# Designs tried in a protein design chat: VH-VL binders against Isthmin-1 (ism1). Part 5

Target 1, 164 residues: Isthmin-1 (ism1), of Danio rerio (Zebrafish) (Brachydanio rerio) (q5ege1r286to449)
Amino acid sequence: LFGVDTDSCERWMNCKSEFLKKYMSKVATDLPSCPCFYPTEVAYSTADVHDANTKRNFRWKDASGPKEKLEIYKPTARYCIRSMLTLESTTLAAQHCCYDDSMKLITRGKGAGTPNLISTEFSADLHYKVDILPWIICKGDWSRYNHARPPNNGQKCAENPQDE

## First folded at step 20 (VH-VL)

Design f4 (from j4 with heavy chain T103E, light chain D34N)
Fold by OpenDDE, last read:
Structure f4 (fold): chain C 164 residues (1-164), chain A 125 residues (1-125), chain B 113 residues (1-113)
Amino acid sequence: as target 1 above (164 residues)
Amino acid sequence: EVQLQQSGPGLVKPSQTLSLTCAISGDSVSSYNAAWNWIRQSPSRGLEWLGKTYYRSKWYNDYAVSVKGRITINPDTSKNQFSLQLNSVTPEDTAVFYCARDEIYGDWKEYFDYWGQGTLVTVSS
Amino acid sequence: DIVMTQSPDSLAVSLGERATINCKSSQSVLYSSNDKNYLAWYQQKPGQPPNLLIYWASTRESGVPDRFSGSGSGTDFTLTISSLQAEDVAVYYCQQYYTTPYTFGPGTKVEIK
C-alpha cells in the first residue's frame, strides 16, 4: 500500500497540467494573505479582515471544529481559519491558515495551513478529493505536500515554529 | 453494493473477551473514503457507538470512553474485514452488536449507511 | 457528550395520517464552518439493524420514500411521515455525528392507531 501511495504522491507532486498551473497562479493572486494572529471574532461569527496585498476585504470563518480533524491533518495546530468566497473571486479556492496555542500563525511544518484549491463552500466532496486526498495519498508527508502547496505568509509574519 | 457480514460467538463468560468479526464486500477496509464502526444496542443503554477504525495516512482508531481500555478494533486487509475485541466483559455488556460503515466523501459524514445483520452477545456464567 | 432526547416515547397514528417525531441535542450539531447539521434519522424494525433515512437533518437517503422528511437546525429536529403506511411501523432514532462519541436518541415507537 505504501509503495503504491508513494508513487501516486509523486505523480501528484509532479503533475505538469497546464490547467493546474494556470489555476494555481490565479489562486495565488485571488486569495488573501493569512493574518499573523487568529482573529478571535471567528469563534462566534465571521471576521472581516482587510488584506493589504489585494487591497480587498475578506471574510473568514473558523475551521477548528471537530469535522476539520486537525488532530490528523494539522496535528500541531490549535486553530484554523478559512477565507470565504467573494463575488470578486475568480477561483473556487479558499485560503487556509492555522495557528498555535498562542494564536500565532504557523508558517511552516506539519501544522501550517495551505491554500485550498476548492473551497468547502463550493463543494465539500470536491475539496476532499482535490485538497485532502493528496495529503492522504502522500501518507501525511507534510513536507512533500507543503512543497506542492506552500503555506501562505504574505504578511511576513514571524516564522513559526522557529525551528522546523 | 456494500455488504457487512458479522460472525462470532453469541455467548461469552464474565471476565472473558468478546470477539466479533465483520467481513466487508463491495468496499475496502482500507478505503480512504470510509470508516468502520462497532455499535451495540441494549434495552438499558439503547444504541451506543463503541468505536471505529479507518485508514488515511495510517491506521486510526477512535473509541468511546465508556469502553476505552477494554476495546480494540483491528482491521485485516488480507481478508478485507475488521474485528472487535472487548475485554473483561460483564453482564452489562450483553447487547446486540452491529458493525457499520460511515462514508467520509465530504465533511466526515459519520452517519451509518450500511450495517451488519447484528449479533446478540450474551454475557453469562 | 452530546445527549440526544426524543419525544414522544411512543406514537400511535392512523393510517394515512401525519406522524411527527421530535429530537433534541444537548448542544448544537450545526457546524458554523459549513452550515451543516450533523444529524441523522434511522428506522429500525424488529430483528433488523437500523436503516438510514435522513442525513444532514433533511436529506433523504436513496430509496427512502418521499413521505419521510427531516427538518430543524441547531438543537431541535423533526422527522415527519406525511402519510403513515403500514410498513412504517417501527422505532425511529435520531443520531448526532457532530463529534465523538456519536450518540443516538432513545427512540420513538411508531404504531398504527
Scores: ipSAE 0.863, ipTM 0.934, lowest interface PAE 0.6, mean pLDDT 95
Fold by OpenDDE, look of step 22:
Structure f4 (fold): chain C 164 residues (1-164), chain A 125 residues (1-125), chain B 113 residues (1-113)
Amino acid sequence: as target 1 above (164 residues)
Amino acid sequence: EVQLQQSGPGLVKPSQTLSLTCAISGDSVSSYNAAWNWIRQSPSRGLEWLGKTYYRSKWYNDYAVSVKGRITINPDTSKNQFSLQLNSVTPEDTAVFYCARDEIYGDWKEYFDYWGQGTLVTVSS
Amino acid sequence: DIVMTQSPDSLAVSLGERATINCKSSQSVLYSSNDKNYLAWYQQKPGQPPNLLIYWASTRESGVPDRFSGSGSGTDFTLTISSLQAEDVAVYYCQQYYTTPYTFGPGTKVEIK
């Protein structure tokens, strides 16, 4: 989507696409809030969690496996989860939440999960282009990435970490 | 098109260091979408992954436990190549060594799509 | 480590006939988050490096003939050559890339009967 050059990260961050803006607005209303604690059920299968903000039930999958490479993308996270698409979904997005060793939501910083605009359930290729490639373009600068793609804390969980 | 060209001696004495180099064409050693591996093959041990190096905002190295104490894989961005050093070799290290690329395109596709031509390295006095 | 096994060790098949190679992993290489099997198949001819045939257990690499197919999930996988050709004489390896260290099967030698 974007060329890899010196200002490509800035171009991505400052993208003023009307389509993207509208889509992100939909994503904000469509996705569940991150649970404050890691739902341990996902370690064995999937977890069904009621989301108070949307008043809908969502299913979550664990996203902590070796293929997620948390040591690279979320170096302070121990656990991550990703919401699954539902029949009621109005977007192709998935919520992504990450947790520390105490299974507490990471609300900010390099370990915080960020919404995936394209769920891997829909297309791994598009997920890469839309969600991962910008991270690469910004050369792994999580601060810049998070400015454009803020972590979710819709349930008003305690700030974690306290200092970043 | 990606091409990997190996170079290095084919004979090493016991206790010495095995050294090989893999020159990359058509891709970058510091590509965010690739990792660069060394694999060896012998009749006794079959195909054995030894380790890899890759760049993701910083350099990472993963090594097999079987050689971790003796192995070093180093990238050279100036020459667009990467090297293998295996210390304290014994006859058990005799094998055909391959450099190989895995293309990490979001899903961490850590299968090997491009290979070097292979280098037989014999450890013998 | 994930241990890979293959069967049979060697296989002799007549030209035009089906060749079937099995591969097993000591633990599942299916990732629940994306439902993909991190399993690849390679063909190796004498004096050459392994050549990638199949990845994600069932996806053919570009340029690979249609007669090659991969199937299976979890711990049990199969490579099938629907109609063996003379140029298919080689050793075939499965490989898991679910976790490090990446490990290969011992190989299956396919010959013409």
Scores: ipSAE 0.663, ipTM 0.884, lowest interface PAE 0.8, mean pLDDT 94
Fold by ESMFold2, fold request of step 24:
Structure f4 (fold): chain C 164 residues (1-164), chain A 125 residues (1-125), chain B 113 residues (1-113)
Amino acid sequence: as target 1 above (164 residues)
Amino acid sequence: EVQLQQSGPGLVKPSQTLSLTCAISGDSVSSYNAAWNWIRQSPSRGLEWLGKTYYRSKWYNDYAVSVKGRITINPDTSKNQFSLQLNSVTPEDTAVFYCARDEIYGDWKEYFDYWGQGTLVTVSS
Amino acid sequence: DIVMTQSPDSLAVSLGERATINCKSSQSVLYSSNDKNYLAWYQQKPGQPPNLLIYWASTRESGVPDRFSGSGSGTDFTLTISSLQAEDVAVYYCQQYYTTPYTFGPGTKVEIK
């Protein structure tokens, strides 16, 4: 009755299903918090990091290579990591954390990592459909995208970038 | 089935601009799933990737360092085409020029699955 | 830039025999985070554009005969034609697509002895 919604990003942000709500809740409890600093060991191998809030150890893998296309998706990030799936995972999701040139967690803005609802370890194609296409539909508007997929700062790392 | 059809002049004078067009059928130049490339081939350099255009949050261009500053690749969404402009050409730019598609769905699959037929461009007075 | 080299420059092989083409990259084209080798092979016949044969180093493109196979990892790769046919006379190129600029090998010309 009240006309049409022509903004596809707003339609994506407002499209809530019972399945999605339940899945998002599980993701929030299942995924580790981002380390405050890039674990440099990950440049050569995986890194195991204890997550205080979940009382679990998680393995992290580098996500900084040229195929990650950070210059497009996370333009102020220099390094990123993704949490790896385990047999104990309750979702298909992966935590995604991005870091600046000083290896400090980016907690907000266009360079901040955002959780992948579908890990690239599970399916690159499904990750594209679930996590990348909405970003494209939102025309890379990080403010709206990050509102729907908030960057993790569960460890309360220093704000970065600082107050603007 | 994707097809790429090239057009443009085959003779260009030194210092002028080389200009080619690639028409796309079976896909859209504005597709989120594809990127649109120019590649050239000469006896002296072999196959040489020149650059690409693609859409994500906006139109992006990636250009090879060897031609950066001289090259422009533009999409034309109304005609479903993309173009190559190469400025200030010399005889060393003489080559067969190809347009080509790569797939950026899922992984960035930057190998070239569809090629145009090729256009020999000779740079000579 | 990742420099791609190929050996030999040309290769003469009798019909029905094995042809082996090597490709080396100056830097690894393996992305350890997804364990994929970003390496492709193309066949080019006279007067034609290149034709994709192999991607991910070892995955055959649809419609490519089983006699073509790819192997290798990191910096060292091989294209093998297990039983050379007359129609396989062509130039073969490897290509890395790990990072820009995407670069090709100089080619290996395959001929019938």
Scores: ipSAE 0.777, ipTM 0.895, lowest interface PAE 1.1, mean pLDDT 91
Fold by ESMFold2, fold request of step 24:
Structure f4 (fold): chain C 164 residues (1-164), chain A 125 residues (1-125), chain B 113 residues (1-113)
Amino acid sequence: as target 1 above (164 residues)
Amino acid sequence: EVQLQQSGPGLVKPSQTLSLTCAISGDSVSSYNAAWNWIRQSPSRGLEWLGKTYYRSKWYNDYAVSVKGRITINPDTSKNQFSLQLNSVTPEDTAVFYCARDEIYGDWKEYFDYWGQGTLVTVSS
Amino acid sequence: DIVMTQSPDSLAVSLGERATINCKSSQSVLYSSNDKNYLAWYQQKPGQPPNLLIYWASTRESGVPDRFSGSGSGTDFTLTISSLQAEDVAVYYCQQYYTTPYTFGPGTKVEIK
């Protein structure tokens, strides 16, 4: 039984590839949780941050510069960070975390960071295909995009914004 | 091969609106992978980026602060074109105007790989 | 706005000799997070639009002769023509594309002695 044409965003959200399902499961266990506050060390270098859940240290770099186009992709975010790939990484993914003017983690809504299934360190072109194009075909609808790429709050940071 | 073909009047009176059109062949104005720019060149200001239009979650415009409030850039998807309107022109707006493409696939490559032929627009009474 | 300056304003170089053009930005165009310099070089011959030569400070556009090379980082950049040819008579512009408004240098005119 087959029904209606599904819009491109809905089709992307409902992908059932076995490879993708397994990859996303590995991403969920491989990536660090977002720090609850923007680590100010990244403003001039990278920052090492211990991740309590995985019991590993991760290196983070700033992702707030003008080429990140936060005014388009994360319009309420002031700062973002991205986790760096290491030799011990089991995926090509990067955690992506965004913060408000008070440097507090945005945990939901249009400014919340969302994991990159392909790190820009690995390939800007593949990151575009895997992470950016779906956002475009969803017309920037954060509620649908974030459903498929949930913002991380593994550290149980305070909900932010409170009412969206 | 991508080609950009400009059209529009070469003479505009002061206080009027300068209007130019750039027709695109070999690409689509609606492409997610490209952005569409206007740049002008005069002896007094040299090359000056004026603004761009492109699609992401909606159509966006970025305008240079020097012309913001006077400038409008619009896509026309049915004609595969994009336009420039510059309001309230003065003789200081006399320049050669170019349309240009940049690629926004992957990185935001906001350098210009294809240029129109240029249109000299003179503002005088 | 990032102000771009170039030196010299013009130069005359004998055929086969090296031409060197400098470009300076008022603030860094290096994005340290991806380690890329957002700087391009253009050549403009009389009566023609500018043509892209180099992007990412040092990457040649397809079809650009090997005698053109770009170097530098942060705020200081150089375009070098290792062996000037007659067809290289043009005005050369640098351009930053790090942040809006995207800005160009004032140009350097290159002539044959």
Scores: ipSAE 0.793, ipTM 0.898, lowest interface PAE 1.0, mean pLDDT 91

Design f4 (from j4 with heavy chain T103E, light chain D34N)
Fold by OpenDDE, last read:
Structure f4 (fold): chain C 164 residues (1-164), chain A 125 residues (1-125), chain B 113 residues (1-113)
Amino acid sequence: as target 1 above (164 residues)
Amino acid sequence: EVQLQQSGPGLVKPSQTLSLTCAISGDSVSSYNAAWNWIRQSPSRGLEWLGKTYYRSKWYNDYAVSVKGRITINPDTSKNQFSLQLNSVTPEDTAVFYCARDEIYGDWKEYFDYWGQGTLVTVSS
Amino acid sequence: DIVMTQSPDSLAVSLGERATINCKSSQSVLYSSNDKNYLAWYQQKPGQPPNLLIYWASTRESGVPDRFSGSGSGTDFTLTISSLQAEDVAVYYCQQYYTTPYTFGPGTKVEIK
């Protein structure tokens, strides 16, 4: 069973889809950049942040709750946030950013957030199938996963952690 | 249809190990969408969740603090079952034990939709 | 840990009348990301394991009669039996599955008056 999962991971990584390529390109231009620091206001509600790269305002929601299972998916992250969909969104994607204990953006490694191709606001089921299931299939190999889904550092935040 | 069938002794002496097994049919112990739990019930403590085992990227175990250090929940993929080991039991551990399934899937629906028949385990000299 | 409480401890209701059981959680079990309440209700009869009735606070499990309904959000929840039947005599439990450890209410015994 485990051998099958490894093969499936490779298939996922090597999947050649013109649709996916185009969609990923749209996602790259549609999503906001990760803030360099955790916006603390998300702990109580949502945070409205202007993104200079897209010249749009985005709302961010906390994604650090128990049901995020950070100990499984982002074992070195203390906080995570997701961007919310807007009426101006051209994709169904959501930016996902994770932060360490000092509320600094994790830019690489197993704790780094990666773009969700499907926002949970649209469909939790599709989010699972498109974003979570590949992670499971790859047995939580963050290196492979991050290669296919690069963490965002559009604001050129300091590299974190330094040793990875 | 999912069915859980429990087995194990109903009498355990103090300081010994309580051992129960839950056989699964209609689902897989290694399913990405399911978690396998042990719950006990007593008049003094009511319904008490003890822990769970499940496979995601690897095997995970979550245990209640009340039994942590004494409890082990192990999956057996070859037999499609999972077990409970509770060490150093005392009369306080006397209860009806249930195995139960929850659907973790993508949104962690960790309510219990299928239950074993229950096993009364009495800790007595 | 999230502490679950129920009221009343016991309830006697005439056949065909409404039974109402309340459940409270010490912390909110509403997940802001999906706006779902991680709260379930169970029915337990003597000698049997608990039987799932309601999940997501208000979604009825398949096969459960429509006289059973769940409502509430956040920390306050209610199970309602619109017209009590003889087979509804049992103990009812609420359970939060928002975070570990999962915790149950102490139960409410429903009897026929």
Scores: ipSAE 0.898, ipTM 0.944, lowest interface PAE 0.5, mean pLDDT 95
Fold by OpenDDE, last read:
Structure f4 (fold): chain C 164 residues (1-164), chain A 125 residues (1-125), chain B 113 residues (1-113)
Amino acid sequence: as target 1 above (164 residues)
Amino acid sequence: EVQLQQSGPGLVKPSQTLSLTCAISGDSVSSYNAAWNWIRQSPSRGLEWLGKTYYRSKWYNDYAVSVKGRITINPDTSKNQFSLQLNSVTPEDTAVFYCARDEIYGDWKEYFDYWGQGTLVTVSS
Amino acid sequence: DIVMTQSPDSLAVSLGERATINCKSSQSVLYSSNDKNYLAWYQQKPGQPPNLLIYWASTRESGVPDRFSGSGSGTDFTLTISSLQAEDVAVYYCQQYYTTPYTFGPGTKVEIK
């Protein structure tokens, strides 16, 4: 999608594609808000959670396993979850939420989850290219990445951590 | 095609440092999608993964606990190679050492698809 | 650490007959996110490094004869050689790459009966 050079991160951040803007807008309305606390049932199966903002139920899956490489992508997160696609979904995106050791939502900073524009359920390859590769190109600069893809706090959870 | 060529001494005295180098052809040591590993094999310990180095957002190193504190794996981008240093060796470190590549890409396919030819390193007085 | 075990330690099979090697992991190597088993099989001949045969538990590496097949999920895996050939005499290893440290089975020596 993007060339690998020092300016690629800026180009990605400042992409003014109308299609992307529209898609991002749809993603914002299509995805559930992050629960304020880690739904512990995802550790054993999936969790069904009602989202008040969309007035729909969403299923969440744990995303804390070794292959999530949280130590690289979300170094301050202990737990992460992703929303699962539904037949009602209008996008291919998945919400991504991360939590600290106390199972509280990380709302900002390097440990905060950010929406995946492409759910791994749809395509791991596209997820990599669309969601992971930009992070790599930005050399893991979470500040720039999060600016382009803000973490979700639709339920108005307490800010965490208190300082960035 | 990817090729790994190992080099280094096959004899090391106890308490000294074991040093090996693995030259890469057909891929880049700084590839976002590849990681570079050292593995050793001995009759007593079988195949044992020692550690890896790879670049994604920065350089990362993962080491096995069994050798942690003694091991260093360094990339050399200028020569497109990576090295192994194992300090304070004992006879128990005697083994055939292999460098190997794994693909990490997006789903961390960390199986070893290409191997060096192997280097027997004997630790003895 | 995930401990890998194999059975049998050695196997003698007649030419053209089926060889079956089992591998077990102390923990599941199935990743729930993508439903893939992070399990590989290698063939090693004397004086050579291990050669990748199977990854994702059941996917053959390019160039690997179709007589080699991998199966299983979770903690129990099997490598099958449907018709043993003379060139298949080697030691076979399973390896998990689900989490570090990556660990190998102790190996199974396959010989001709």
Scores: ipSAE 0.899, ipTM 0.944, lowest interface PAE 0.5, mean pLDDT 95

